# VH-VL binders against Putative glutamine--fructose-6-phosphate aminotransferase [isomerizing], part 25

Target 1, 262 residues: Putative glutamine--fructose-6-phosphate aminotransferase [isomerizing], of Saccharomyces cerevisiae (a2p2r3)
Amino acid sequence: MCGIFGYCNFLIEKTRGEIIDTLIEGLQALEYKEYDSSGISIQGDELESLNIYKQTGKISSLKEEIDLYNLNKNLPFISHCGIAHTRRATHGGLRRANCHPHNSDPSNEFVVVHNGVITNFANLKALLMAKGYVFKSDTDTECIPKLYKHIYDTSIELGYNLDFHVLTNLVLKELEGSYGLLCTSSHFPDEVVAARKGSPLVIGVKGKTDMDVNFVEVEYLDQEEDYLKLNTQTKSSGNVLAAAPVKYNTCLRKSPPFVHNT
Key: E = the ipSAE of ESMFold2; O = the ipSAE of OpenDDE; V2 = 0.75 times the mean of E and O plus 0.25 times the DockQ between their complexes.

## First folded at step 8 (VH-VL; framework fv_becotatug)

Design J4 (from J1 with light chain S92D; at its last look DockQ between E and O 0.02; V2 from the best seeds 0.00; counts 0 for: pae E 6.6 > 2, placed apart)
Fold by ESMFold2, look of step 8:
Structure J4 (fold): chain C 262 residues (1-262), chain A 124 residues (1-124), chain B 107 residues (1-107)
Amino acid sequence: as target 1 above (262 residues)
Amino acid sequence: QVQLQESGPGLVKPSETLSLTCTVSGGSISSYYVHWVRQAPGKGLEWLGYIYTSGSTDYNTPFTSRLTISVDTSKNQFSLKLSSVTAADTAVYYCAREYWIATGQGDYIYFDYWGQGTLVTVSS
Amino acid sequence: EIVLTQSPDFQSVTPKEKVTITCRASQSIGSSLHWYQQKPDQSPKLLIKYASYSFSGIPSRFSGSGSGTDFTLTINSLEAEDAATYYCHQSDSWPLTFGQGTKLEIK
């Protein structure tokens, strides 16, 4: 019924145009039923900014939506993580507010695409509304990025500096139901987190043609069915396979700039 | 908690119009889909159609020429009219509130609140 | 339109038994299947949503399973109050459709 797709380039220059094309091609490869909405999230012009482009209708309508912004397609990104989604709806006149991706707040601090059903959505929504969050959609997915932000902000107030995968594990503990999700964040600009429960997930890794193939470390928190963070700072064995429903090529946290020189 | 209650005549003559009202209490009807479902005596459930609070409707194919569903938001009421009825239209008629969730896997629709039902008999 | 076929149409059951009811869809509907209980002279009541998830307040003896075209509702250790007609309902495609029903009666 729905498809999610992510694309990451790490220390290999890709232009914004190439990233957008890759995300859209990924969505088109997932197309085996009539879909009625689609969307992507990519970095903006500023470091740590995230933008969302989404529209009802065919993927051509998404392309037209993106074109309205007259983006600089030649803007280069040495590292980038982008996410994308397609879905089918049962009601005619689908609202754009219900399209993925979904955000935590107007600044897009956390952005999520999701396949599955969050069965405790009503409880989570009530909790988040009591904390001052404003819901604009009818989706269960909207609670996920808002929960990310709530837990993140709480952790900062308490003096913690959580890694993205630790934050994600805390979020997943509160979710009931099934999910395959991708999350990006302005707080973790070089990272994407993938998580699954009851949904398949496939990760592809590709290196340049004039370099040795890389083995990458894959971390599964709690159990193999929860979520996945790809660590390129260490060597490990990885599986490379492209699948129609979900594809990833990810990178890990960027190292702090002063680790070895100060 | 939201409650739905059907009302209207229990007996309708053949070829006339069946007219029912669904009154919603315990909450506003803003931004809801309400469905009509019927059940002939001793038979299963049959979906008739829905209406959104803006007035947008969709009807099950056999009923497109005879069925009209409408809403009066000032009265918290939804109405059903089924024209040119026959004995085959004898049934218990339910209104039901849609729980609609637009998930990452797709839209899921189930009916979380049902009216008590009202029997309508079509007989001369 | 998607046809849902339930089996059996009728079952005479003994309290404490395990009871299974099946629902087969004419085409794949993923997990877009829901189960309702209708007791005599009452409106339907939601039991199971999304094929396998219990609705709020439903006793744990009710469970659902399946995906695609084949779905099962299971009552582990039947109670006398479970005598009712059970319907599956699909929300994958319009028009929304119900199975023909499975009636459970106490012997």
Scores: ipSAE 0.019, ipTM 0.543, lowest interface PAE 6.6, mean pLDDT 79
Fold by OpenDDE, look of step 8:
Structure J4 (fold): chain C 262 residues (1-262), chain A 124 residues (1-124), chain B 107 residues (1-107)
Amino acid sequence: as target 1 above (262 residues)
Amino acid sequence: QVQLQESGPGLVKPSETLSLTCTVSGGSISSYYVHWVRQAPGKGLEWLGYIYTSGSTDYNTPFTSRLTISVDTSKNQFSLKLSSVTAADTAVYYCAREYWIATGQGDYIYFDYWGQGTLVTVSS
Amino acid sequence: EIVLTQSPDFQSVTPKEKVTITCRASQSIGSSLHWYQQKPDQSPKLLIKYASYSFSGIPSRFSGSGSGTDFTLTINSLEAEDAATYYCHQSDSWPLTFGQGTKLEIK
């Protein structure tokens, strides 16, 4: 069993240290039983950079790992999105490489934490490897950020500048199984996408003032409206997961009421 | 006690396929990661790849085009096939079990049991 | 890949002496380092798991320490039977890698 946690501050200044603490505290709150690994992703020193810190063992080990980098914890962020994960290994070895978050590439263009199982992982992995992606773990999650990058790059090549949520929908169309996931990207600063299929996900919103609404709008993929023909036929390798034209119809529906985590 | 035993031809001709079998005894291979590691004469250890009981595999990059690892759960056997062999593939080949328990204790990712190894010589 | 560099490559030692073997990783691997002993014409045997935990049946004279990038295997009082090649192994990241080995000979 895995736990995922995301923390975003918007137009409220938080220091890096505060953000890290919040993410770690979030993970601790999810801890029912001892997890065997944990990790976080936060913004780097550069505006469009994401850092990943992860380690096997207890949360204290993650803290120690973070401390090794001697980060400026007093660096302020007016807006920031961080994601975190804790894992109990059910599949794959207890290796740092198997810890979340997982990235798309060494530049961390896409970073994902995931709770669930991607059942078509083998096929996705094969496809992505044929595209030149290098896998570093034996987790099914690793295909997700790489798929993000693949679809993103393809979309850019085709002259599309997709919104993060649209890009996410395209990714989700290719995933089979169950999941709760969070994704951040250097291409979409100060944004985080959350998606679920089967796995539960809770969203909390805290404002400086009283909120006008007690719900979050959620997008459902129901009806096939727009054929983004992502002709993923890159020339060279035959088994192009032809991103089938993902007909996405985005319906905004009211989420259940905010769970105030007091 | 879990035991692993490698078996193979001992001699393979260049360009042919090296085939080895690792037989596990002393227990079920349920939830096992089995790795293949080789050691050239007088050299160190080189990791080749692994397979999980479910059939999931991962190979070291230099071998991705030539290496196939498979499992037969009914026989408690793991198999290695290395195609297009050259003299550079001459080595003692080991199968090793990765001790893996999803207990969260964090001290289970190591090779606790090794086969005795089988020497494969690639020669014309 | 993570490169593990052992030191020394070779050591000739007298019985009852303290022996120290080091393993340095090219990047931080936390505690995901293991030590194996390989005697001539034998398979590797696990000595130490996760940097500092002795495997079952291993004599108390063997100990491991270290974290991050620097690790040490110590034999407090060398015995004749300890003549072997010792390997460090990292399981932090793919691909799995081993040190080049340290051969211990007993005078």
Scores: ipSAE 0.016, ipTM 0.528, lowest interface PAE 6.0, mean pLDDT 84
ESMFold2 (binder alone), look of step 8: mean pLDDT 88; pTM 0.908

Design J5 (from J1 with heavy chain Q105R; at its last look DockQ between E and O 0.03; V2 from the best seeds 0.00; counts 0 for: pae E 12.5 > 2, placed apart)
Fold by ESMFold2, look of step 8:
Structure J5 (fold): chain C 262 residues (1-262), chain A 124 residues (1-124), chain B 107 residues (1-107)
Amino acid sequence: as target 1 above (262 residues)
Amino acid sequence: QVQLQESGPGLVKPSETLSLTCTVSGGSISSYYVHWVRQAPGKGLEWLGYIYTSGSTDYNTPFTSRLTISVDTSKNQFSLKLSSVTAADTAVYYCAREYWIATGRGDYIYFDYWGQGTLVTVSS
Amino acid sequence: EIVLTQSPDFQSVTPKEKVTITCRASQSIGSSLHWYQQKPDQSPKLLIKYASYSFSGIPSRFSGSGSGTDFTLTINSLEAEDAATYYCHQSSSWPLTFGQGTKLEIK
């Protein structure tokens, strides 16, 4: 009923226009006639910035929202990770504040798209509000990027320099329920993290010298949560997506949702 | 703490209009979706329709020509009128509060508070 | 519209036994299925939300499982007060629909 999609290029130049088109095409593969919202997040004009574009209604409404910003579509990125989301209509259109992606803060230090239900979100929200976080939406998803920022900021205060996948593992330990999520961050501009519990996730890999696109089967561990890490670096052969080892449980090849390293 | 209470006549003659009221106490009705559900004797539950506090409604298809759901915000009340009733409309009528949540995978709707129900009998 | 078919329609059970009730949807509904208990002359009471998550204050002997089209409500160590009719309810598509019900009696 909802779809998430991610797209990464690593050491292969893509323009902002090409990145946006790829994200939109990924969402269109998920589109039903009656979606009520969609959104994307991509890097801004500055290397460490993230922008969110989201709108109620169909994907055409998202395209109109993006056009209002008159972006430089020719801006090149040698490496980039973007994320996208769309969802099925239930009560007609939602308020734009409830659309995905969701952010940690006004500077978009962490940005998340999510499918699923965070069953302990009331407890997490109360904890985060007590620490000064301001919630703008009615969604359980908003807790996730704010929790990322809280744990990240705490780690910096304590003198740690966490990798994105280590930070993500700490965040996932605090989440209860079922989920599929993609997270990007201005602190980790060439990276996307994918995680899932109780939903399918497909990863495709394409190398610059080999044009074959592969959907990677994902193993679901006999643990309370499955974990996959992704980064923009490829091993010395140049066409392999970096991921944590997994055991096969279930897998469905689909386009989308998946994370793609190009 | 939120409570819903159905009220209205328990007996209605065929071809007349059934009229019920759902009174909400223990909270404001701002931003409420209230649903009407009925249960014929010995039968299961049948969803009739809902209303949002702005007055926006939607009705199950068999009832679109006979059913009116309305709200009176000054009294914290939702009302149901079903015209041209027959013996087939004999049922216990419930009002129920929608619990609605927007999540990453969509919206979830379930009914967390129900009224006690009121039996309406349509004499043959 | 989505049809929910419960099984069994009726079951007579002994206290402290395990009871399993199934609900099958005519189309995939993900996890948008909820379970209600209705005791005689009472309104329905929510037991399980999102297929598998207990509502607040529900005894731990009640659990739910499933996704897609096949769902199960389980009562471990049934108690006399659990004599009731149980309904599944889908919120994936309009109109909202309920299963036909499963009546449990204590023998």
Scores: ipSAE 0.000, ipTM 0.414, lowest interface PAE 12.5, mean pLDDT 76
Fold by OpenDDE, look of step 8:
Structure J5 (fold): chain C 262 residues (1-262), chain A 124 residues (1-124), chain B 107 residues (1-107)
Amino acid sequence: as target 1 above (262 residues)
Amino acid sequence: QVQLQESGPGLVKPSETLSLTCTVSGGSISSYYVHWVRQAPGKGLEWLGYIYTSGSTDYNTPFTSRLTISVDTSKNQFSLKLSSVTAADTAVYYCAREYWIATGRGDYIYFDYWGQGTLVTVSS
Amino acid sequence: EIVLTQSPDFQSVTPKEKVTITCRASQSIGSSLHWYQQKPDQSPKLLIKYASYSFSGIPSRFSGSGSGTDFTLTINSLEAEDAATYYCHQSSSWPLTFGQGTKLEIK
C-alpha cells in the first residue's frame, strides 16, 4: 500500500522549509503502518527545475537525506507545487531507486508519485525503451513520467502546445490498471495534475477567505479530439500507443487541511 | 549458467584507490542487480553496495564518500572503486547477483550467484 | 541497521549428529532471512531463502525455520562435507546485514 500527498501554495508565500515540512507531515498523516520508503519532489532554485529526494526506511531517513543537500530552507515561494510519496514495497524491491517520486529523465522534466498498479507496464516499458528511455527501477510507476515526456516531446514536434491536463489525458489513455497519481513538471511551473482510476484521491482547497463553494463534484476529463489529432499526425515511425480511452476523476472539497501547518 | 568473476590488483597502497571488476558470463546482464560484499580475513561478511544494470546505485553508509560502483553493459562488467584505502580495507571482495522478482509478496533479495572473490591487501 | 546475532560462534560436531544454529535479529524482519554456507577458500553458497525455503540443489538434511526475530538452521545428520561457516542474512531493511557466522568443525 502506498500513499501520495501533494501540497500547493498559490499566491501565498511559503518558505522551502515550510513546504518540506508540510509534505513530510502529510506523509506522516497517511501513515497507518510503517512504510519502508518515502520521497518528495519540490521546486529547485530555478523556476523550471524540480528536485527529488527519496530514501528507504523511515521518514526520518528521508529527512536526513534532504539535510545532506544543505538546501536554503528560507527561500520563499509565492507559488509552489510539491508532491510526496510513501510506500510499502510490493512491486519492486526495497531500494532507493524504487522509491517515489519517479522521473522522466535526469533533468526531471516530469515527476510522478503513484499509488496503484500499471498492469501493462511491460508493454509500455518495452515501447519506451525502444524509444531510448533508460529505466532505473523495477517499478511499474517509472513508465509514467517517461510516457509523459514521450508524449510531450511528440506533441511539441507536431506543433502542439498542450496544456498539462490534456497531456495527462493522453498519458492516462495509455495506462492500464488502477492508480492515484500526482504529476509535476518543469514545463508547467506551479501546476500539479491529479488523476485517479479506482484508487481514491482527495483534493482539499483552503482559501485565505471563506470560499463560496464547499466542494466541487467529480470532474471527468476526456479529450478525444486531441487524441485523434495527435494520432493522425504521428510520424510513421512512432508506434501510436493504442489503448482504450481512460477518464480520470477529480474531487475538490472544502475540508480541514490534511496537515497542521497549511 | 550465470557466472561472476572478480578481477583486479591484489595489492594496493594506502591512500590509493582500489579498483575491481566483476565480469558476468553465461547470459545478458539485463535487469541485474549486482552487489559488492567484502570479507576481512577471518571475519564476517560486509555489504558495500549495489548497482542496477541501468547504473542506479546505492551504497552502505560508511562507504558513501569513498565507494563508486559502475557498469559497462557492452562488456558485461561491473566495477568497484574504493578510494583512500587503509589496512582496514584488506579483504576478499565478492560480487554477487541478486535474485529478485516483482511480486506482491514482498521483496525477494538474496544472492543466488557469487563470484569466487578476489583478495585485496592494502599494504605499503 | 539490523543486527543479526548467531549462536553458537563455534561448534565441533561428529558426523550424523543433529546441528542447530540460531540467528536473532535486533528487530522483526518477518521471513526475510537467508542462510549461506561458506567453506574454506570458497564463496558463500545460498542454502535457505526466506527462513524456510531450501534453495535448488541443497540436500534435504538442511532446513530452516523461524519468523520475526528468531531463526534456526538445522542440519539433520551432519556429514563431513558440511564443515563450513554458516551466515544468516537479512533483506528486510537497508543496509543489508549478515550474522557474525557460525563455524562448524567436524570431528
Scores: ipSAE 0.019, ipTM 0.509, lowest interface PAE 5.8, mean pLDDT 85
ESMFold2 (binder alone), look of step 8: mean pLDDT 89; pTM 0.919

Design J6 (from J1 with light chain Y53W; at its last look DockQ between E and O 0.37; V2 from the best seeds 0.00; counts 0 for: pae E 10.9 > 2)
Fold by OpenDDE, look of step 8:
Formats: sequence, C-alpha cells, structure tokens
Structure J6 (fold): chain C 262 residues (1-262), chain A 124 residues (1-124), chain B 107 residues (1-107)
Amino acid sequence: as target 1 above (262 residues)
Amino acid sequence: QVQLQESGPGLVKPSETLSLTCTVSGGSISSYYVHWVRQAPGKGLEWLGYIYTSGSTDYNTPFTSRLTISVDTSKNQFSLKLSSVTAADTAVYYCAREYWIATGQGDYIYFDYWGQGTLVTVSS
Amino acid sequence: EIVLTQSPDFQSVTPKEKVTITCRASQSIGSSLHWYQQKPDQSPKLLIKYASWSFSGIPSRFSGSGSGTDFTLTINSLEAEDAATYYCHQSSSWPLTFGQGTKLEIK
C-alpha cells in the first residue's frame, strides 16, 4: 500500500526546509507499517523547475538523499506546491526507479505521485512508447506524467492553452482503474492537481483567518466539455482491461493545522 | 516474443539431485522474476519458488531444504536444483515468467509466459 | 497458505452450452485470482487475470467475476477447443497456490 501527501502554501512564506520537513512529516503520519521507499518533489531554484528526490529504504534514507544535494533550505517561497509518496512492495519493487514521484521527462515537466492501480497501463505504455517516451520503471504510475506531457504538447500544437485542471481531466479520461494522485508541473507553477477514483483523497485547507466555507464541492470528470476536441488520439482497440467506471471526485474540507509527529 | 524453455535429464535416481535449466529467449532478462512450478502426473500445479534477476530467491516451505534456484544472466538462464529426490518428485517441471508491476495496492503479479515443461521421472 | 477449492472437479458438457466454474479461497484475496487453461500435454495458458480481466488474445466467451473468497470463470457458449483443465491461482499472498483444477470434457 502506498501513501500520498501534498503540501501547498499560498501567499504564506515558507522556507524550502520547512516545506521538505512538512512533506516528510506528512509521509510519516501516513505510515502504518514500514515502507520500503519514499520520495518528494519540490520546486527547484528556478520558477519553472521541479526537483525529485527519492530513495529506497526508510524515510531516513530519503532525508539522507536530500542532504546530499546540499540544497539551500533557507530559500523562501511565498507560494509553493510539493508532493510526496511512500510505498510498500511485496517483492522486487525495491528499485529507486520504482519509487515515486514519477516524471514525464528528464526536465520534470510533469511530476506525479499515485496511490492506486492503472489497469490499462500496458496500452498506455505502448501508445506512449510509440510516441517516443522511454519507460524506466516497473510501475503503472509512470504512464501518468508521460500522458500529461503528451496531451499538453498536443494541446499546444493545436493552439490550445489549457489550464491545469482541464489538462488533468483529459488525462484522467484516459486512465482506467483506481487512483489517488497528485500532479505538479513546471508549466503550472504553484499549482497542484488532486484526483481520485476509488481511492480516498482528502484536501485540507487552512487560512490565516476563519474561512466562510468548510468544504468545496467536488468536480466530476463526467462533464463532457469542449475538451473532447483535443482527444484526437485513437484509443487502441485492444484494451481488454476495463475496470468499472468510478466517478472522479475531489473532496476539499477545512482541516486543522498539520501536527508534526515527533 | 519472450519464450521460456526447460531442459534437463528426464530420469533421475532416488536420492540424487534433479537439475533443470530454463532458457529465456526473445529479450533481456533484466528485472525478471522466474518461477518454477511442477505438476505431478494427473495432479494439479504446485509452486516451488522464484528467483529475481539479481539472484534473490524465495522457496515454498516444503522445499526450502532441498531446492536451489539460480540465475546466469550472461546466458539468460535460470536453474533449478532439487536434492534428495524421491518418487514424489516425479513431475512435469515448468518455468514461468512473472508479469509484475508496482502499484499503490501492492505488486500485481501473474504468470504471462510459460515454458513447455519438462518431465522428470524419479526411478531406480 | 491460501487454499483454493474449485467446483466442480469434472464436467462433461455439450458445445454451445454455458459453463461455470467456481473457485473459493480459504480467506479473502481481494481480486488477486487468475484463471489458467491447460490442454493435454501443454503448459498452462493465462485466461483471466485479477478475477475479471481477460488476457490478450483470449476469446470473448471467457469471462471472470468475483472478489474476496468466491470467484467464477464463465465460458459463454462452449467450443470444442475449450476441452481442458482449468485452474484458479491466487497471488494475494505467499506461497502462491493453485486450485485443484476443473476438467472440462466436450460431449
């Protein structure tokens, strides 16, 4: 079983160190049993850059990995989105390549953490490989950020500048199975998308002041908007792995401050 | 297309060691899990154990003292040794490749490619 | 270990009939049940993976259902070539185990 955690600060200054600590602490809070791998993605030094740090072993190994990069932990961010993941494998999964987050390409245009199963992974992989994408992991998740990039690039070529949530909806339409996922992108700084199908996902929001609303209505994928025009990709007829369609939704609720597990 | 082929002696004497080889063709064995499964005549399938390309192994409990599975990556071959054989070890022995992916719900695994199997008879 | 019990052990059926084979697990295995077909003197062939997903190249007349402890393989409109022994297999926990098999004969 995997755990995913995202942390966003918006118009509240946080240092890189604080962000990293928060992400790691979030992963620790999700820990029921010992995990065999973990990883995070945070903003790089450039606005349109994402870094990925991941390692097999305990969370302490991830910390050690991060420390090797000698990051400026005092760098402040007025707005930032980071995502994190921890995983437990039954066997053979103890490869760094299989650790989340997964990226679209070496430049990390899209970065994803995922809890679930993409049942049509094989078909998606075949499609994406035919488009020139190189797969390096033995995970079903790896197709997701690559699919993001593919759809994004295609949309740009067609003269569309889609927002992140629309792009996400297009991606999700192609995914079969169950998932809780978080995605960040260098194309969409200071944004994170959260999506769920089957797997639970909770989004907590805390403001400096009392919020008038303690929940936000969920967005459902079933809204056939004009975005279908962008789906020019022929679904490979060979997808025999059809899972029952589960409605996409996102739950946003007012949540208490994050408590550090000491 | 990935192919597996078992090879070895068809006859082994009691108390001796049964040795089989599984040769993989059609691709690199990088990141492969290969399992050994046997089937006694007229009986069902019994899982023996697996090996990963790195050499990591796990054996079914009844065979832990007698079974050794190994890999030669240079030859794309997996080997099975079963010591101290008896008539009860007479079976068709299969090597099978595990399809696996790491998911948020654990590893998804099943056998996608099987060898044709090789019959080993234990007889004096 | 998880014990898989198939039913029936043997069935003689007429072509074009609907055939149902069941597999019961001694404990819950979620959807981690697979079905294999084995013809005489051949190796097992994967039919259904994870309870309900047809493997590539498998005819549409084969389908799987179930979750938890009770699973079903269905052959809708049996063909003569479907004469074989069918095995369920679980990959939920180690050691991996198989059902005892269901032999289908065609009349």
Scores: ipSAE 0.372, ipTM 0.731, lowest interface PAE 1.1, mean pLDDT 87
Fold by ESMFold2, look of step 8:
Structure J6 (fold): chain C 262 residues (1-262), chain A 124 residues (1-124), chain B 107 residues (1-107)
Amino acid sequence: as target 1 above (262 residues)
Amino acid sequence: QVQLQESGPGLVKPSETLSLTCTVSGGSISSYYVHWVRQAPGKGLEWLGYIYTSGSTDYNTPFTSRLTISVDTSKNQFSLKLSSVTAADTAVYYCAREYWIATGQGDYIYFDYWGQGTLVTVSS
Amino acid sequence: EIVLTQSPDFQSVTPKEKVTITCRASQSIGSSLHWYQQKPDQSPKLLIKYASWSFSGIPSRFSGSGSGTDFTLTINSLEAEDAATYYCHQSSSWPLTFGQGTKLEIK
């Protein structure tokens, strides 16, 4: 089984160390006896930059990897969106390159964590390779952030200025199969997009008020796929997708349902 | 290019142990999954089990009590032992290299390289 | 365990004709189905992976299609060298299983 987790703070100061700890604790809450790999993505030191830290093995190996970088863990963020992934040990060898998160390019313009199977990944990979993209992993997931960047760059070349949720809808229309995913981007700081098809997602929100329930003012992007759109009623399926609730601290996770408010 | 070659005795008496070796050439075995598949004369393919270079194994259920798959990394070799054989174990035995891709839904596994096969006959 | 049933079991075919072989899974396996060719007295050779993707060096006359439970291997213009037995193979769940095979002969 794979686990994905996201954590957003909005207008409440958190240090890089606190953000890292929250993401790792979120992954540890998934009750597996063993892990095959884990990883996180957080903002870097520079404006609108993203860094990825990932490693095979136990979550302790991920912690050791992060510690090697001697990050400024006291660096404050008034608003931040981070994502994380872990997977249970499975058949087959796992390389560090196959760990999530996956990126679009060396500058990490788009970063994705994903559960599920992209059944048309071979077609997408062939298309992206023909456009000059270089693949580093054996996973179907790597196509997703690269597709984000391809569509984004094309839209800019054609003179469009797409919102993150609009861009995401264009990307999702090209994906076949099942998925649960979180995406962050240096082009859309302080935003995270969550999308699902056949995979549960729960959102916990903590504000200044005494709240610990799962509700968000969200956009629902599409009637046939469970997308979120700001100020729109939820669909009957009960699935929730967000482009980042800049108004609240948010934890995004794959089941089971409970609120994580650290 | 990676090549696999099976070897071992072609004739085994009933109730004895069948022993085969798969030798890998044209590449390192430091990160290999190798599977054993057999084919009785005139019949289809039957998956027996696999081994990873670390020694991790999994066996098809009917063979769990009789089958042992092992690896000797110093010799670039994988080995199969099948105990208590009968005439039903007469087959061509293949070793095959796995290609594997993991997803959140499961593994996609196919065999990109096969050995030439070795016939083992079980008879008195 | 997942049973793969191929059709037909045997077919005698004239060169240059189109040949269609089917494989039906007892449960949905997505696209986790692969096709192998085995010529007489030879080991199997991978033709098609992931239901529809040709393996390196495979002639373009071989194609695959399908998803879920129903899959098809097509040989659009049969060559004499294609006389062989064809197997489907699923990797959706353990244990790994093969179809019973489809034997093609040239008449």
Scores: ipSAE 0.005, ipTM 0.430, lowest interface PAE 10.9, mean pLDDT 77
ESMFold2 (binder alone), look of step 8: mean pLDDT 88; pTM 0.898

